# VH-VL binders against TBC1 domain family member 23 (TBC1D23), part 9

Target 1, 182 residues: TBC1 domain family member 23 (TBC1D23), of Gallus gallus (Chicken) (q5f415r38to219)
Amino acid sequence: QLPADLRAKVWKIALNVVGKGDSLASWDGCLDLPEQSIIHKDCQELIDRLSVPEDEKSVLLLDIESVITFYCKSRNVKYSSCLGWIHLLRPLVHLRLPRSDLYNCFYAIMNKYIPRDCFLKGRPFHLFRLLLQYHEPELCSFLDTKKMTPDSYALNWLGSLFSYYCSTEVTQAIWDGYLQQA
Below, E stands for the ipSAE of ESMFold2; O stands for the ipSAE of OpenDDE; V2 stands for 0.75 times the mean of E and O plus 0.25 times the DockQ between their complexes.

## First folded at step 1 (VH-VL)

Design sa5 (framework fv_satralizumab; at its last look DockQ between E and O 0.02; V2 from the best seeds 0.00; counts 0 for: pae E 17.2 > 2, placed apart)
Fold by ESMFold2-Fast, scan of step 1:
Structure sa5 (fold): chain C 182 residues (1-182), chain A 120 residues (1-120), chain B 107 residues (1-107)
Amino acid sequence: as target 1 above (182 residues)
Amino acid sequence: QVQLQESGPGLVKPSETLSLTCAVSGYSISSGYYWSWVRQPPGEGLEWIGFIYHSGSTNYNPSLQGRVTISRDNSKNTLYLQMNSLRAEDTAVYYCAREYYYGSGTFDYWGEGTLVTVSS
Amino acid sequence: DIQMTQSPSSLSASVGDSVTITCQASQDISNYLNWYQQKPGKAPELLIYDASNLETGVPSRFSGSGSGTDFTFTISSLEAEDAATYYCQQSYSTPWTFGQGTKVEIE
């Protein structure tokens, strides 16, 4: 198990963001996507659930919304709540990273740990099955009994690296193990 | 097991509208991914035309915007490309392809292509 | 639009040779660069994604490297079946754009 202050350093090393520049430095800061209201609401919901001083929540909200908006603009991809991106940000936000590190970690997770060739059949998929059996054995047994395919629930869970269905502490511990395997 | 199969006319006249179909099997087009059209003039390189996201949102190459419409029929698991005001330079092999969402812009499955010749 | 420039436009090499082709982006695209192989009469096939990741089922003799604006693609030991045109493609921002292609011929 990793101490909290060491976790941020280990994750930054594992995600290869140490020494990376501020990708947001050249960005105009405009939060003006057609789907911006949905991004804002999802980010607000995440921040409202944090146990942090109220005076820090506005800064965190802006950071999270900026990360998602810049990612969408840079990649020219459309945001939707069903993509589960907010759930990927949850464990990262609890590390209290500077905005540039938050973006770089989010980008790395999107491109290294939810990549195309291992999304459904690679290590994330196999790890997902093992973690589901370990942490949610009754749910796993129920899903197996009802013959629900992993694909029917795995897309949201894998796209969130288990953030949606696990506590922040459990999700961070899982990421610790997964990132250290790389 | 994901298969894409294009179909369309072999010959189209200038100023007419091109209509192409891409039948997808082995995966439901409404459940994920971006679905793209890419063309290749004979002996030339590849040009991306546009995509439709599994939610129905579209994005087009600015060089073709205003002439192109990409659509889908979820019940038939089929993608469509419509291009109007055809010119001789629109002669190309037209491919449909799947883009992996988390690696968006990465084409992991392609149809075999259909040749469209624009000639009078 | 991001412009992609490949070099060389064509090359000829013998089985067993190592060949390298390069791709340059007109702006920083980080590591968002893919490589495709297209054999005559067939659709392109993905070989490398995100600059250096080998697609499942692709032989290990193919590799990619680079970041920012300069990228390379290498075939470490050319096989007869590798005669094809190779394309780079940026996946950083739409419109997705491809290089002009490099034709690899076996002599």
Scores: ipSAE 0.005, ipTM 0.468, lowest interface PAE 14.9, mean pLDDT 76
Fold by OpenDDE, look of step 2:
Structure sa5 (fold): chain C 182 residues (1-182), chain A 120 residues (1-120), chain B 107 residues (1-107)
Amino acid sequence: as target 1 above (182 residues)
Amino acid sequence: QVQLQESGPGLVKPSETLSLTCAVSGYSISSGYYWSWVRQPPGEGLEWIGFIYHSGSTNYNPSLQGRVTISRDNSKNTLYLQMNSLRAEDTAVYYCAREYYYGSGTFDYWGEGTLVTVSS
Amino acid sequence: DIQMTQSPSSLSASVGDSVTITCQASQDISNYLNWYQQKPGKAPELLIYDASNLETGVPSRFSGSGSGTDFTFTISSLEAEDAATYYCQQSYSTPWTFGQGTKVEIE
């Protein structure tokens, strides 16, 4: 486990985002996605769970919401609460990074560690089922009878890089090792 | 993207056998999921006929049991529906569809359907 | 077989209105219920799965609720393009069965 004061630096190096510019610099800052209210709500909930001074909450909220919104716009992806992005951002938010670094880290994690199409009905979950069928056919059949598809139980884990069910401290510890290994 | 396209004779005589095909593109039918046939008489509701698993196993509606056979050709990526002893009441638009929820009967992709009229 | 009963069989409403359709199962089907929209000459399209989950790409004005035997489908603000027949379908056990449908007309 990394010391808290070194975590930001090490993660930035591990994610290869050191020296990268501000991707949001040319963005108009418009928070106007069709699902913006959901994004806002989820970001607010994240902020509410954090021990952040009241005078800093508004700025942090704007940063997080901007990161998600810009990501969605730039990649033409729709936001959903079930994707677990808020949980991905939680450890990063604790690093107290400027918005530019926060986005760069988030983008890097999404690109490098989150499977493509990691959403409901996504291809990764079909593949997961096939693997399960091969390695654990009886379990696979059982889950099928219970109408439990991989995305019903694995999306939260895979989509959040294992942060969904873990505390921030545990997630940080996991990521400390995982990001440096890759 | 997954696409399904039904094709059939359009007109079938009573007591004859119906043969339909469903060409699937964008996904291999042998790679996963379950594939169903559903029909809809003109102006009426929907009736599930049966499905075939990606493994090849089949399950049929008991109401049609004994008259229906669902099969596939993996090399052609095509589904087949055979129905024997056709009756006037078998007149319907026939759809092939994919089930999203594995074995749970949630249909996320549908063909455009093909009309089959049973008449002398 | 599980019987699905929809109400009403048809309704007429104006653009902007809230529309509610109910579906009743002959037995407890938990939340294994889907809602489909079918426009004339077209195949059904999945709108809601597992009683309350919105299918990808479906407008948020569509919603579903319920569990057990009684289910509700709602269009919060009706649009002209929503003129169609809506079907509930149980995915609890085979054979899969559909409701008789509800035709929604726009005034």
Scores: ipSAE 0.019, ipTM 0.556, lowest interface PAE 7.6, mean pLDDT 92
Fold by ESMFold2, look of step 2:
Structure sa5 (fold): chain C 182 residues (1-182), chain A 120 residues (1-120), chain B 107 residues (1-107)
Amino acid sequence: as target 1 above (182 residues)
Amino acid sequence: QVQLQESGPGLVKPSETLSLTCAVSGYSISSGYYWSWVRQPPGEGLEWIGFIYHSGSTNYNPSLQGRVTISRDNSKNTLYLQMNSLRAEDTAVYYCAREYYYGSGTFDYWGEGTLVTVSS
Amino acid sequence: DIQMTQSPSSLSASVGDSVTITCQASQDISNYLNWYQQKPGKAPELLIYDASNLETGVPSRFSGSGSGTDFTFTISSLEAEDAATYYCQQSYSTPWTFGQGTKVEIE
């Protein structure tokens, strides 16, 4: 597990965003998407759960909301709370990154590590269930009793890189190992 | 375009307190990043003094024995360096600089520097 | 504290020559090594970060390599404007530390 003060540096290297410019420099900063109120609400809920100084919360809220808004505008994506982006941003927020770095890391995660063809064929989920049953039979049995199919829970896990279901500390430990291999 | 400009007294006496300012333009110091002070004695190498994050969190070079305080004023977009108990070896050009990203230690923008001479 | 040792302390070369400067760290610093150029009366200017990455706008005749404890900075075809002092600097851990510098002069 990485020391906390080195984690930001290691993650930027692993994501290949060291030295990347300010992608937001040409953006007018307008938070005017039709779904902007949903974006704001999700960002506020994330900030309210963070242990950051109160005087930093407004800046951080603006940073996160700007990252999401610019990504949606530049990639022509309609925001929905179900996309799980707040869960991907949570570990990054704890790195204390400037807005430009936060965006570059988020963009890299979305494009390099979120499976682009998760919905193609569906075959990874059958293998995932087999591996889960082999390694974590109690969890697999519990999910079966909740009538959850591998497709439903594997998408949330893969799409959020485990951030959806884990505490910040556990998520950072998982991401430390996962990103260091790249 | 980010620009940094140091200013200060130029000449100070031993045992006094140094007070320097760094005016930042082209970027708001409250938006993020770490802002550093670095010094260079005449004809010698560079020594990192410390940095400040916009929340007031600081990290100082231990070699300065706790004599240093770095602060800022967000409304003036200005950084401050205070160094007490000045000695002749504190004579140097003092720079403010921006670290590109957290933990990088990479100084992408530098001020022009201001010479501080510690002399009787 | 991580000590950074540069070699040589100074050198003279002609326009068009290849120039090499080395930097050694007192411990393994991975690739967390930056190079700066400082002309007389001016602030340092970042040339290379993280051992081998050129900063935006830096000419391609500048390059860097290395990892661990041993690093190399090269100017492949020296130009008159390259007369300056060059510093390496580790960004592995605080306190950030610099080499003593290498003065490059044009003959």
Scores: ipSAE 0.000, ipTM 0.462, lowest interface PAE 17.2, mean pLDDT 78
ESMFold2 (binder alone), look of step 2: mean pLDDT 93; pTM 0.949

Design sa6 (framework fv_satralizumab)
Fold by ESMFold2-Fast, scan of step 1:
Structure sa6 (fold): chain C 182 residues (1-182), chain A 122 residues (1-122), chain B 107 residues (1-107)
Amino acid sequence: as target 1 above (182 residues)
Amino acid sequence: QVQLQESGPGLVKPSETLSLTCAVSGYSISSGYYWSWVRQPPGEGLEWIGFIYYSGSTNYNPSLQGRVTISRDNSKNTLYLQMNSLRAEDTAVYYCARGPDYDILTGYFDYWGEGTLVTVSS
Amino acid sequence: DIQMTQSPSSLSASVGDSVTITCQASQDISNYLNWYQQKPGKAPELLIYDASNLETGVPSRFSGSGSGTDFTFTISSLEAEDAATYYCQQYDNLPYTFGQGTKVEIE
């Protein structure tokens, strides 16, 4: 079995976030988005499901809510529960990372491993699968049915993942954006 | 029955470009599957070169990326391989093969051509 | 790249013998492993896919097993026509890679 601190170091190396700066250094610290109540609710539901001491839950909740809020503010994107970001954060929360490392790992998954160009390379997709396997075995089992070499499989995988969490309308919007880029 | 048949020049000079064709019969290459090229130097093992999907998407072995291009002509039901900057080490039997078929999550090659020997020498 | 190592590199056996070849992957490839037979001057032919599934038309004396990093290929009752080189191939990750081959000779 791996010690917890060693696991965190290995995952930071694998996600290529070692040596990255504190991206939240200039953040205003405000949890004040129009959709903040939805962000808070989704983060709270994630934390409530964790088998962690009650005194740790408030700190973890603040960390993940800060990560999502800063991502939305810095990337100029609107949050929606349908995007499934909570499920991507779950394995990272188990690593007990400082908030800046948590953000950098989340950013890497969102912007390096989900986009098609990174997704079609074997190692990035396997790393994403590994993260899900550790913490979301049911979802990982579904994703294991999707081979990761062709463009069409990347599209099908992303669509299946988003349709699992989202309404048809949101899924179509995501596909339209991806196809414009393809 | 699906059949693949490679053809090529047999002998090519160092630094030139190799051009191979693979004629497919019994199945339309635009209907599905990946279509691959695999090579084998005389007396040596197998090396996967790359593939093309019916959509036109390609992927190449990193060891050969930048030197190799795989393409197709759907109207002729034919696959092509171009490899530039040839060296003596590129001497091999070149095979085209059907596969993988990711629709069923299999990564095997189920039909192979007979192979065409390419010798790189002056 | 995932490296595939076969053992032995060559072997000689008699008709009726049971022959086992092993294939080891440099990392976990689950069951994404195929086995091919190549006779002199011929193209490879698929025998086993996904570690243990027999391809249609292939004699039942051929079998495969294993998962993760260690795989075995067995010919339960060797025939004269089984003289060939056998290759394992992983498809867990690109690029697809083959073992170096095991030459089976009949004495």
Scores: ipSAE 0.000, ipTM 0.446, lowest interface PAE 17.4, mean pLDDT 75

Design sa7 (framework fv_satralizumab)
Fold by ESMFold2-Fast, scan of step 1:
Structure sa7 (fold): chain C 182 residues (1-182), chain A 122 residues (1-122), chain B 107 residues (1-107)
Amino acid sequence: as target 1 above (182 residues)
Amino acid sequence: QVQLQESGPGLVKPSETLSLTCAVSGYSISSGYYWSWVRQPPGEGLEWIGFIYHSGSTNYNPSLQGRVTISRDNSKNTLYLQMNSLRAEDTAVYYCARDFGYSYGTEYFDYWGEGTLVTVSS
Amino acid sequence: DIQMTQSPSSLSASVGDSVTITCQASQDISNYLNWYQQKPGKAPELLIYDASNLETGVPSRFSGSGSGTDFTFTISSLEAEDAATYYCQQYDSLPWTFGQGTKVEIE
């Protein structure tokens, strides 16, 4: 497993974030989307589940809400809770990145590493499945115990990069392997 | 717009096999999602029967295991339900529904067919 | 299997009233609970998912709350069109299971 202090550096390299500018620099800071109340609620629920010092919660909440809002505005896409973006943000939030790096990592994952059609076909799925079996055989056993086949939840697994099914530690270990191989 | 439409025989005799069809329009069943069958006896609640994923993998309610088969025909964009050894208690409205689940394990039924009544009677 | 129990089985209320129904799971299901509305002769329609998220196009008078084993569904200002049976559904574990339903009648 990667040491915790190196994980942020390795993921930023793998996602090609090093040297990227502050993508949020030109943004007006307005949290004014029609679906803003849902974005706020989902971000608040994520923060409530984290072991974060109370005095840091409001800053972190603003950061993650800003990331989602700016992503929606810059990509011209509508937010919905069912898209599971909160689950993708959770492992990144645990890295305690500056807001600009958090956004750039989220953007890279959304646009480079998650399949657009979410079909579990070809090389990327095969590689991810092999990494899961190699590094996390207990997770595979757990999924079998829940009577969940890989095929049955494959769309959701790749779309969340396992963040829904796994603890933060396990999810980060899976991402370590996946990002290093991708 | 996604639409589902069930069809079937209406009346089936005890011990026979039920065959139901669900025609899907507005979305290709091979492109994603889980596709479920749910039934409702007259005046009673809902019971999940099983689902098929776009890959062809299936899962069935244990109470019906061994009696039910769910299948699909991608070229016709159609889902099928077969149920063996019918009893009077299998009389119900049968629905097909799309299970929405994207980017995580959350599941809900976002589109339902109108339902087709199946009566099991001699 | 996870058993879902709703209370009450039926209720009657007037237009403008606030009504609440409850759903109890036989084991912890976190927030993996949906609420559906079924009008007479129609298929069910999703109202709330993930215990508290309002589905697109659903009026804001509908809301849900709760986690673990105890959940509530509220209609804040009842309208005549809300006469229906409401079902909770868990998706924590297969098989998916529904509550027995709560019939809401308008006086």
Scores: ipSAE 0.000, ipTM 0.454, lowest interface PAE 15.4, mean pLDDT 76

Design sa8 (framework fv_satralizumab)
Fold by ESMFold2-Fast, scan of step 1:
Structure sa8 (fold): chain C 182 residues (1-182), chain A 120 residues (1-120), chain B 107 residues (1-107)
Amino acid sequence: as target 1 above (182 residues)
Amino acid sequence: QVQLQESGPGLVKPSETLSLTCAVSGYSISSGYYWSWVRQPPGEGLEWIGFIYYSGSTNYNPSLQGRVTISRDNSKNTLYLQMNSLRAEDTAVYYCARHEYWGSYSFDYWGEGTLVTVSS
Amino acid sequence: DIQMTQSPSSLSASVGDSVTITCQASQDISNYLNWYQQKPGKAPELLIYDASNLETGVPSRFSGSGSGTDFTFTISSLEAEDAATYYCQQYDNLPYTFGQGTKVEIE
């Protein structure tokens, strides 16, 4: 469990984004993907759930929509709500990062820490489940009570680093443990 | 937009090795997605064979493990399936298909399929 | 392996009828289930993903519901072009597995 200010610093170090440049600096900011209306809707739904002043919500909305849109354009990947990226962004948005750090953290998680390219049955998946068992035994007991097997919840939760089914605070605590060991 | 097209020999003898090709256009296979092979015996259902992820990682159906190799050539934007020790039971239409890992493993684009007959 | 069982294996109905197909998983797969339509001589086509979400461009008469082990696919008002075989598919665990298919014929 880390204080909020320290958490932001620890996660940036763990994700190796300290000193990284602003990848979006030269981008023209065009939000013009065929799927843009879906991206906007998903981002708006995330922002609507935040407990922040209205004027902060509008700038956060633009930041997360820009992050997703730029990632799709730079990686040549189609966006879909079912990908769960909005849920992955949720714990990062709560850290109140500048857009450049938000993108760099999102990129690092997508490409270095989530073992999707090894599929969920790989060793990184087993190590993540072991970490959950030892650092969050209460959560493991709760999941067992809810009739959830590790395979069932981990497929959805690992893809989103637990952000879909857990509160922001719980998700951040899990990321704290996971990133410190990664 | 995205198109997949399978090709192969059509007829192979028992115990031989099958080699199939899937040419992809409209999207670079090195840019993302999982790329799978799925087969369907005439008049029967669908069976997933295996996949290759854009990074090169592969996974195979345990029922076929040891007989199947999936590979790719990024410069040709092409996927390959190799299956050895063929039996009459391997007679099927073979499809290549694309899917994404995040939130859905849905197969959103499929090739037209290529029929492979295994007989003497 | 997760076994997917569809019912019925085939059905015959008239244009305008409501058609329901069920899919049962041998273990809890949450909502990690897709539905496909395969017309004769063609490749399968995605209709519903994640149990209940309609794929872009798919007519609204198609719908899906369910979670856990029991899933339902419905065509609210059958049209002639809906004559096809329909498959459910789970992605909760490898290997990906499909139901045996349900053939829908139009009278």
Scores: ipSAE 0.000, ipTM 0.454, lowest interface PAE 16.0, mean pLDDT 76

Design sa9 (framework fv_satralizumab)
Fold by ESMFold2-Fast, scan of step 1:
Structure sa9 (fold): chain C 182 residues (1-182), chain A 122 residues (1-122), chain B 107 residues (1-107)
Amino acid sequence: as target 1 above (182 residues)
Amino acid sequence: QVQLQESGPGLVKPSETLSLTCAVSGYSISSGYYWSWVRQPPGEGLEWIGFIYHSGSTNYNPSLQGRVTISRDNSKNTLYLQMNSLRAEDTAVYYCARSLRYFDWEGYFDYWGEGTLVTVSS
Amino acid sequence: DIQMTQSPSSLSASVGDSVTITCQASQSISSYLNWYQQKPGKAPELLIYAASSLQSGVPSRFSGSGSGTDFTFTISSLEAEDAATYYCQQYDNLPYTFGQGTKVEIE
């Protein structure tokens, strides 16, 4: 329901990143982590699937790889594809933000919203359960049979804010609702 | 979309300075990537000369450092290579090429110019 | 500097054959290795990056494997268009270094 040009502004306000500085300004830009090849491959796959001009894809690729690499270096965290960060970045990339805003939004989600109890409990968690049942009923039944609690597997899936299971339009609509409510 | 085109004198005398130009179209050289020069002597393999990062930082092959300068003109979207004290061993096809990343991809050359032959002879 | 050694220096094969080229690094380079194809009179073209990743648009008959110091490049079913010189290149450490090249000729 949000117009595309208004969505970026609303999300920046909701994530409280308006007026934040460029955290990457003093960074040397080195993409030299031990797991850098995996970071690059995941970012390349995301960018290859975007409906943007080819001359813009290279800049976007560098931006998202820089965001992930700087986050890992600054927070002393190791990257793994199973963390789902690519899916988290997907709706943000569609906003066409400058790199500094892209990082600030990613940082806010990673360090403020994902760890919140309201995201693990209550309405968003129940919505995740319903979406899982609707799209993957056999998997949902299997997880119930093995006595796996939702918090044992949902943390990774919620960490991607449903990006994996939904089209870009649906994912952005879910983020709109979540960010406005959170 | 991205195209690189080298140009140069073709023939240079020993002890002179080589000046090469690489015109880039389809992408702004100040917006990203590493921009490299690579050479290939006739019938031989490839040798990396150096790069300039979109920020202006440069790095050169230690075997050539002291003789090479890589620079750019952002307004013309053009790269330059200057090499001093030419010898017969510097005879090669010179390529400019785009590299995507530092460490992971700075050697991943995704777009190349057609190359320009430089012959060093008296 | 990291030295890259390719084997063989040249080979001749028929259309439909499988050909293998090897590349050895003088020290461990993890998976930081690319493979390029250079046809006569043309600039090199990237085929494989990060030892085993196929570049977009490159036919699936080309593949790479290996890590550390020993790497392999394979063309599973040789075509006439594959007559070229193939180069490996490491990007683990500056300066970038290339192998000597392997010339593949179609008989």
Scores: ipSAE 0.000, ipTM 0.438, lowest interface PAE 20.0, mean pLDDT 75

